# Ledger of designs, part 31: VH-VL binders against Large ribosomal subunit protein eL31 (rpl31e)

Target 1, 104 residues: Large ribosomal subunit protein eL31 (rpl31e), of Aeropyrum pernix (q9yd25)
Amino acid sequence: MPSEGTWVYVVNLRRVYWGRRTRRAIRAVRMVREFVRRHTKADEVVIDNELNNYIWSRSREKPPARVKIIVSIREEEPEEGGERIRKAVVRLAGRKLRPGRYKG
Key: E = the ipSAE of ESMFold2; O = the ipSAE of OpenDDE; V2 = 0.75 times the mean of E and O plus 0.25 times the DockQ between their complexes.

## First folded at step 14 (VH-VL; framework fv_ciduvectamig_arm2)

Design s8 (from q4 with heavy chain D103T; at its last look DockQ between E and O 0.61; V2 from the best seeds 0.00; counts 0 for: pae E 2.6 > 2)
Fold by OpenDDE, look of step 14:
Structure s8 (fold): chain C 104 residues (1-104), chain A 124 residues (1-124), chain B 110 residues (1-110)
Amino acid sequence: as target 1 above (104 residues)
Amino acid sequence: QVQLQQSGPRLVRPSQTLSLTCAISGDSVSSDSAAWSWIRQSPSRGLEWLGRTYYRSDWYNDYAVSVKSRITVNPDTSRNQFTLQLNSVTPEDTALYYCARHTYDSFGYYFDYWGQGTLVTVSS
Amino acid sequence: QSALTQPASVSGSPGQSITISCTGTSSDVGGWDYVTWYQQHPDKAPKVLLYYVSNRPSGVSSRFSGSKSGNTASLTISGLQAEDQADYHCSSYTYSSTWVFGGGTKLTVL
């Protein structure tokens, strides 16, 4: 389980094409969310608008087969009587970024 | 080298629409590694991001909540420029308006090139 | 938009090191690692100094450095020079895919 920090991942979204065409994009976003959740154990996963839009850019039926993402993990201090929350923000990674861990 | 050249009226009456244009040179408004934003600056509110337009196989926009209901940022690929429209302006919209580019090729979610700024005054 | 909190002004003598803080809230700033610092001289547009907390674009002096602790980012200017007299702005990307700015800090070189 990664600690706080920044990671670049490549998420394979090809499996969404096995499902109904009209739901491929929404499933792709879900896959990204679940991918990040599994890898980061984040309590909350936030998908950046640009990333979301990118997934939907071609159509709801044709999401990208792969997407490179930047995942920023932050642990937020609990409110009074609350628990610490691990939050992951997911953004679209530029072409020049390589998968791996970066500074947090 | 990337350059941004702004143009548009500097005086707008209340309830009218503020319109500005940002001409791009050295880059494309449809660049898949850039986004194009409008930012304004005033003594009372400091720097304030207003909205952006960007192309990622399709055109998209993001707007600040504070102006979302009144703002439109449009690209013009034919002229390689993008525009700002802010409807129903009030004196609170008086500010120095900047167009700016940001990139995400790396972790550069920052504004690396700016227009020269346009002081827009909302007054009767 | 939520604003980041900066000191209104700081001052230093030539050769000194000064630090400008930028404090936000975790609820407002989702991309806290995406803190950017800008320098703005009078009648000029802001110029990026640091991005991603501590990274310098090409052409930016090594005298400018950045750090982050908790919800506070800091810009440090070492070897203060007269030319450093300017306004300094911090910015951050938010959970809502927007940018927020601090109120700006006026740096006076004595």
Scores: ipSAE 0.519, ipTM 0.884, lowest interface PAE 1.8, mean pLDDT 91
Fold by ESMFold2, look of step 14:
Structure s8 (fold): chain C 104 residues (1-104), chain A 124 residues (1-124), chain B 110 residues (1-110)
Amino acid sequence: as target 1 above (104 residues)
Amino acid sequence: QVQLQQSGPRLVRPSQTLSLTCAISGDSVSSDSAAWSWIRQSPSRGLEWLGRTYYRSDWYNDYAVSVKSRITVNPDTSRNQFTLQLNSVTPEDTALYYCARHTYDSFGYYFDYWGQGTLVTVSS
Amino acid sequence: QSALTQPASVSGSPGQSITISCTGTSSDVGGWDYVTWYQQHPDKAPKVLLYYVSNRPSGVSSRFSGSKSGNTASLTISGLQAEDQADYHCSSYTYSSTWVFGGGTKLTVL
């Protein structure tokens, strides 16, 4: 039975600083997406604008070294016929929220 | 503890810009644990979220599709306020306008504090 | 963005339980758990009853409960009281990082 629920993770983004400077934010978002896919087996990952904007920070032109995220997993069926899919929706977590499983 | 105080004109003519201000006490407009929204209410549309401003290492906005070509929400950190500008108004923009806070802390992602409301009429 | 659908009105007698539905889409009610219910009395700003589908803020009676199935969220009020007569609004966060509201439901306590 596929599990649904909500988890809080901290994602290490420091590896983006090993690549080209102009691609760091793109790579950081990709790292978050891959992290979520790996940990949740999601078919689709939805990144909230607040999280994306935080990663794309305009003032220092570099993504944060770590980012805390809230990930909610749901299975759903498209309105028109199709396979059920696992969706992960991802939001920026508050700084004081501890990593772990919260609601399922 | 947190209080939102609205100000601004109650009458605006068609095609002009509607401007409202929301003063914040008990919190900071630049808090990275909150976001600051404008919401309006009319008999025909009910409650309608318009947009927000928030600070996450820099300032950002999100706007409702229905108004995003006409709306600007700006913070004012020196006065601890935020503003609504809605350009090119029509009588359909007549509504009771609220400012509101929501936190992004934990799972408390809802509008927990509201201003007193400002009834804005758009007419000739 | 899609408006959320609520019944225009519901009624119940004191002591009865009633349920108000809020139907959206897979990109709002079905896609996020940031579903909130607000109570609004005449000439007052909305007040939060439930957030995150079913969580009650401090000071909200346990008579108010919430659930969600698919694209439909529900507010249940048990043990109706005269003071429950008000407008009730649901809201949801969307995949476009916006908020949408239902049209509102007028609850009449008979």
Scores: ipSAE 0.451, ipTM 0.819, lowest interface PAE 2.6, mean pLDDT 86
ESMFold2 (binder alone), look of step 14: mean pLDDT 90; pTM 0.921

## First folded at step 15 (VH-VL; framework fv_ciduvectamig_arm2)

Design t1 (from s5 with heavy chain D32N; at its last look DockQ between E and O 0.54; V2 from the best seeds 0.00; counts 0 for: pae E 3.0 > 2)
Fold by OpenDDE, look of step 15:
Structure t1 (fold): chain C 104 residues (1-104), chain A 124 residues (1-124), chain B 110 residues (1-110)
Amino acid sequence: as target 1 above (104 residues)
Amino acid sequence: QVQLQQSGPRLVRPSQTLSLTCAISGDSVSSNSAAWSWIRQSPSRGLEWLGRTYYRSKWYNDYAVSVKSRITVNPDTSRNQFTLQLNSVTPEDTALYYCARHDYDSFGYYFDYWGQGTLVTVSS
Amino acid sequence: QSALTQPASVSGSPGQSITISCTGTSSDVGGWDYVTWYQQHPDKAPKVLLYYVSNRPSGVSSRFSGSKSGNTASLTISGLQAEDQADYHCSSYTYSSTWVFGGGTKLTVL
């Protein structure tokens, strides 16, 4: 839905605690990915390393209950005559950042 | 105000280890929002990011591919500093080395504070 | 890591406007907005002029502005002043969680 640009979102990850403890962090990352896909309609979602580390930082069993993320969206021209691909890169947002659109 | 003060040898022989220290004031090396990087500058290669260390409930390091096999960036919480170790140096490692901070509380995927720089020459 | 491409040098007279380009690939400047411009005077560390393509930190003159089109980011300096003579570096936080820099541009104020 959002056009190209950058957005800050808060993703609620509490649902990961309903599942197996050993998979909570993995599920959290997946949840972030799916969240971004749903909200941005991105064909490809890339999770930044720092964001990934943050989710795993306390252990695989204790991901954060929520995470603030920066989502950058770009539409890329296809190689070899393919379809345009919408790509989103997700990074960790600072605590002081407010949710919303950020203009570059 | 954040200040970064660098120290370390300015001359290193080939195959030895380059070691630098960056002392932090006005912030904590274990800040939950900051990351601490080493960047070098040379006429031939321009500015080059080398690696970083940061604390997010535990310590993490990221390194540039170009130096990954030789680099170590370590925090020292007791002295509120972080260090650079670059092993097996060659003349190509001759550069002006900077420590720097980025803090993402303010869209901070950029380096807002820099050390004074340390010219390190690799020569026999 | 690939460097971003900047012109080696640019020049202008006082009062003029100059533009410095920074061209990257789709994985860096070309694809994302995490473009930073640094000003570096001789024997000084780089100083942030613009971040996120066009945002000015506090204390940075409004004479400095930034834009991006396609894979090229641009720094524009209006009302060129003698003190603007410096090296200017573009940087991008890449989608691989690294930083890349341009080769730097030497600005000479004539």
Scores: ipSAE 0.785, ipTM 0.927, lowest interface PAE 0.8, mean pLDDT 92
Fold by ESMFold2, look of step 15:
Structure t1 (fold): chain C 104 residues (1-104), chain A 124 residues (1-124), chain B 110 residues (1-110)
Amino acid sequence: as target 1 above (104 residues)
Amino acid sequence: QVQLQQSGPRLVRPSQTLSLTCAISGDSVSSNSAAWSWIRQSPSRGLEWLGRTYYRSKWYNDYAVSVKSRITVNPDTSRNQFTLQLNSVTPEDTALYYCARHDYDSFGYYFDYWGQGTLVTVSS
Amino acid sequence: QSALTQPASVSGSPGQSITISCTGTSSDVGGWDYVTWYQQHPDKAPKVLLYYVSNRPSGVSSRFSGSKSGNTASLTISGLQAEDQADYHCSSYTYSSTWVFGGGTKLTVL
């Protein structure tokens, strides 16, 4: 994957329903984070509040089964002078936006 | 294709409520692909985003810190509109008010459609 | 007070290149790539020139270009023309799921 760019993914969240009901929305957000790390190799993942609100919108026990996200990948040097890190910032994508590469 | 048409009074007295309406054509106020904002412009402050409403299984609002104690942005699904109410106005609220849309079907996340603007004066 | 800092005015002669800066923070310009530039002529609503730092919508001249480094975004207008005389506003999405704008820059074409 290129070092920077913008991608749209659809994340299948169905497997969170295999765990305890009271933690489904929490696990759904975790699954999105893990999905993004795996597909983008990001060191850090920032989830926009709007995406979080969507996952929680029905209840903590009824997250959506799938969610479409848009991910911006960047590499940046921390202010502390460490190695550059790969950072992904994630927001909710519109329903008509097709999965794939958009910028980068 | 999307058009935003504003209406509302141009003069409001201090301490009263400023109310503006934005009528939408070519899209739905309850669209899962859009959000609906109010933005104002004044000589001293330039453009200021005030707040938005949007629908994702239920209605959400986000408001700028500067006005959040006084602002309400409400959808009206039956008329396909959304409104601004700004309470307890002062002369500092005198500005040109715009309604605007942004959509989620692009990655740009910018205000793609703007209303015509309504100059509101808060007069002593 | 605007959340993003722009110069109040810039000027240039026809054919020249000018650059307008827009400085924010790590929670807006530096934190997202949702930086947008708007052009506004007198008595008109703002019109998008660039979005996502550097993308041009259809109908916007390639003379307009954008970039970002750290917390500062830049709009460059090359081949300056008389019709470019206008106000220019930058905006950014924030980590609070809000938008912030610069104070605006008046461009004068000499």
Scores: ipSAE 0.411, ipTM 0.811, lowest interface PAE 3.0, mean pLDDT 86
ESMFold2 (binder alone), look of step 15: mean pLDDT 91; pTM 0.933

Design t2 (from s5 with heavy chain F107Y; at its last look DockQ between E and O 0.56; V2 from the best seeds 0.00; counts 0 for: pae E 2.5 > 2)
Fold by OpenDDE, look of step 15:
Structure t2 (fold): chain C 104 residues (1-104), chain A 124 residues (1-124), chain B 110 residues (1-110)
Amino acid sequence: as target 1 above (104 residues)
Amino acid sequence: QVQLQQSGPRLVRPSQTLSLTCAISGDSVSSDSAAWSWIRQSPSRGLEWLGRTYYRSKWYNDYAVSVKSRITVNPDTSRNQFTLQLNSVTPEDTALYYCARHDYDSYGYYFDYWGQGTLVTVSS
Amino acid sequence: QSALTQPASVSGSPGQSITISCTGTSSDVGGWDYVTWYQQHPDKAPKVLLYYVSNRPSGVSSRFSGSKSGNTASLTISGLQAEDQADYHCSSYTYSSTWVFGGGTKLTVL
């Protein structure tokens, strides 16, 4: 389980093509979300708008087969003094980014 | 080398539309690894991101909430440029306006290239 | 959109080290690790000093360093030089796919 920080992953989305064409894009986004949850154990996963747009860019029937993502992981305390939550923000990674942990 | 060259009127009357153009060289406005933004700067508000346009198989735009109802950022692939339109301007829109690039192949999600800036004054 | 909070001004003598803070809120700063510092000289566009909190682009002096603790990012300038006199801006990418900036800090070299 990754600690707090930034991670680059490649998510295989090919499985979405096994389902109904009209739901492939939405399933792809869901797959990304579930992938991140599984790998980071995040309580909350936020998909960046650009990443979402990229997945839907061709059509709802033609999501990308693979997507490279940047996942930022942080534990945050609610303002109300509640329990700590593990949050993951997922963004589109550039082609030059290498999979693995990135720490500045 | 990427260069951004700005142009447009420097004086706009209240309630009119502010229009600026940013010409790109060394990169493409339709690059799938870049996004193109407008940012303004004023003594009272500091730097303020206004909006962006980018191409990912189709064109997308993101706008700041503060100007969303009045702003349009449009690409022009034929001239390799993008424009800013800000409607119904008030003196509060007086600022130094910059166009800038974000390259998502970098890690930082930062603006690496900037235009020279255009001071736009809103005055009657 | 919420702005990041910076001190309005800081000052130091040549050779000294100074630190500029940039504080945001967790709710507004979705990209807490996407903190960028810009240096801006008079009549010039902002220039990137640090990205991703502490990374230096090529050509940026090692005198510039960055760190983050909680919701506060810090820019440290060591061995202060006269040429460092400028405005410094912090920025962050947000959850809403937007950018926010600090109010800027004017650094005076005494």
Scores: ipSAE 0.804, ipTM 0.925, lowest interface PAE 0.7, mean pLDDT 92
Fold by ESMFold2, look of step 15:
Structure t2 (fold): chain C 104 residues (1-104), chain A 124 residues (1-124), chain B 110 residues (1-110)
Amino acid sequence: as target 1 above (104 residues)
Amino acid sequence: QVQLQQSGPRLVRPSQTLSLTCAISGDSVSSDSAAWSWIRQSPSRGLEWLGRTYYRSKWYNDYAVSVKSRITVNPDTSRNQFTLQLNSVTPEDTALYYCARHDYDSYGYYFDYWGQGTLVTVSS
Amino acid sequence: QSALTQPASVSGSPGQSITISCTGTSSDVGGWDYVTWYQQHPDKAPKVLLYYVSNRPSGVSSRFSGSKSGNTASLTISGLQAEDQADYHCSSYTYSSTWVFGGGTKLTVL
């Protein structure tokens, strides 16, 4: 169902605050990866450094409660003969981008 | 409308520090919707991205590996500017230097506004 | 590795089509979809021609098109016109959160 393309999502990270305080930013990055994997069926998720920096911007204990991301999905054929994989590359989206589909 | 205005010396001696300034109008250097880069151009190497500064609750920098040991890009929020400092210059650093912006509100992630360019010659 | 590879020059006659290649690696052109083409006339700053491989900004002619296959992006100019004579630069975002550019291609309209 999900085709190659570009999507903007807002990821709710509030549940990170219910776990161990010292690992909140680490779990926030993991939640983003899991969110993307779940919503796009990606086999591999690559998180851009700018997005990582934003999540850590105040401290490891105080990640943002939500984050807007832009996700580019593509299928790649491994070195000749292998099955195709779905790869998602994810970066921080600016505040003016609205959630939704941007490229089909 | 965003405009970038460059200033700085056009001649620098080898081993000295190249310093350039980019003044911003129509946006803030501390905007968390944008990042601020220096890019240079020479006939032999074409365009080269050197580094950027950006604000996400704190200031961050990213630098090209080729200049990482010599470069600093700093914001100046009080004057709404950002600067390039490139240490220990050689004649290979002779180039046309641009400042440029990219924004996070575009899914295309490209440099949308450029300064006018400053030709810097490194010569004894 | 090095910057993106473009041919140094290309030429064509008015009305014809030309293609400019831009070859990188799996960590830039092949890794991200943030491939941008800039057009640069003499004594001017570069101007965005195409972004995200193939998207045209408002005001850019449909004569300009872009594509990517593997680690190589291509800019095609159809219906070549005199004003297309300029330098053309490709760029890509990288897995190191940096940008790389090609060496540039000088297009001559004969």
Scores: ipSAE 0.464, ipTM 0.823, lowest interface PAE 2.5, mean pLDDT 86
ESMFold2 (binder alone), look of step 15: mean pLDDT 91; pTM 0.936

Design t3 (from s5 with heavy chain R101K F107W; at its last look DockQ between E and O 0.60; V2 from the best seeds 0.00; counts 0 for: pae E 2.2 > 2)
Fold by OpenDDE, look of step 15:
Structure t3 (fold): chain C 104 residues (1-104), chain A 124 residues (1-124), chain B 110 residues (1-110)
Amino acid sequence: as target 1 above (104 residues)
Amino acid sequence: QVQLQQSGPRLVRPSQTLSLTCAISGDSVSSDSAAWSWIRQSPSRGLEWLGRTYYRSKWYNDYAVSVKSRITVNPDTSRNQFTLQLNSVTPEDTALYYCAKHDYDSWGYYFDYWGQGTLVTVSS
Amino acid sequence: QSALTQPASVSGSPGQSITISCTGTSSDVGGWDYVTWYQQHPDKAPKVLLYYVSNRPSGVSSRFSGSKSGNTASLTISGLQAEDQADYHCSSYTYSSTWVFGGGTKLTVL
């Protein structure tokens, strides 16, 4: 499990095309969310607006087959003395960025 | 090399519209790896991000909440530039306005290129 | 959208090390690592010094370093030089896909 920090991932979204056309973009966003959740064990995953826009950019029926994302992971202590919450913010990564861990 | 050249009026009356233009050289306003922002600076408020425009198969805009109701950032592909329109200005909108570029290929989500700045004074 | 908090001014003598702090709130930056430091000389646009807390772009002197603890990011300038006299701004790409800036810090080299 990745510790706090920043990672670049490539998410394969091709599977969304196996489903109903009208829900492909929604499924793509969900897939990204789930991908990040699985890989980072984040309790909360926030998808950046730009990333969302990118997924929807062509149409709801034509999400990108692949998306490169920047995932920032932070652990926050709850105010009420509860368990630490692991949060991940997912942003769109440039095409030239390579997958891997980045200094944060 | 990317260059941003700003132009527009430096004096605007209250309630009028502030309009600025940022001409891009060395890059395309419709680049899918860039976003084009307006930022202003004042002694009282420091640097303040206002909004951006970017192209990802279609055009998108994001605006700061503080100016969302009054701001429009528009691209002009024919002239390779983007503009700022800020409606219903008040003296509080007096500031040094910058256009700037963000490029996600550069990692970091920061502004790597800036215009020269345009001091816009809102005064009656 | 609230600004990040910076000291209004700092000063140091040549050769000294100085630190500029930048403190955000969870609602704005939440201590995330998207912290950028800009240097701004008079009548010039800001220039990036550090991004993602501690990363230096090409051409930026190694005298500039950055760190973060909690919701506070810090810029350290070692071996202070006269040319370092400038305004320094911290910025963060926020949780809400916007940018926030600090109030700026005026660095005076004595």
Scores: ipSAE 0.725, ipTM 0.921, lowest interface PAE 1.0, mean pLDDT 92
Fold by ESMFold2, look of step 15:
Structure t3 (fold): chain C 104 residues (1-104), chain A 124 residues (1-124), chain B 110 residues (1-110)
Amino acid sequence: as target 1 above (104 residues)
Amino acid sequence: QVQLQQSGPRLVRPSQTLSLTCAISGDSVSSDSAAWSWIRQSPSRGLEWLGRTYYRSKWYNDYAVSVKSRITVNPDTSRNQFTLQLNSVTPEDTALYYCAKHDYDSWGYYFDYWGQGTLVTVSS
Amino acid sequence: QSALTQPASVSGSPGQSITISCTGTSSDVGGWDYVTWYQQHPDKAPKVLLYYVSNRPSGVSSRFSGSKSGNTASLTISGLQAEDQADYHCSSYTYSSTWVFGGGTKLTVL
């Protein structure tokens, strides 16, 4: 069962180079989102604009081969009587930050 | 140990450009683990983040919406410094200006080093 | 006008506990957990007290604690001391990849 907390992961994006060149950055962002859903069971994944910009920084055809991310998981009360949702917020992590759990 | 030393004029006339410099020691402006911001403070508005520059494979800038049409934050790698340029100033831009650092290798995302502050008055 | 709402002033007597609120929106305080509290004495730059809502940097007293509920973060200072008299600022990262600050709270120790 997933818990609230903060984790740093390294995501391997090299597989996006196996598909069409013109869609690589889009697929790289999708891979990050799916990675986060798989590892955290989040209902909702929010990708920080800086992380998105980093993935696109060279060109849409040349995303980075790997990216280090920091993921914060929280449970959020939705509006008016809804069930709690599990939200993941994802940003770019510094290269020296070690993978692992930082709060939870 | 990182230190930030500010310089620049303290009086600017309305409609002109405010220009400040922040010299960095103990780190590199092009470090891919740091980001370099300008923050200002006034009695009426408190602290206000203005913008940043940083290097991660490429140079990036982010600017606050309130100033984005007038602001430029530039690195200078040869002098190991970064600058604030704020165009078309009005008396509303009178404030104490700080440069500050955020470290991407810290997971906390806060400003851990600040310059000494420069009080800039915009007046005729 | 500040993006985050703090009370303009609070006061307390030595030994008491006080709480300073910081209210934002679902796209800043409510959206991210990158809420930071800074202490600022006269003529000095702000200094971090708490980060990521409740974490204390090394050297910060456990008398300082933080929490968040919905769009409101809170700083609590227990065992109030004379040297706690200062301005206190909250900040939050936003969904637009910017920072916003509160207007500041002047704490007076009576």
Scores: ipSAE 0.520, ipTM 0.845, lowest interface PAE 2.2, mean pLDDT 87
ESMFold2 (binder alone), look of step 15: mean pLDDT 91; pTM 0.929

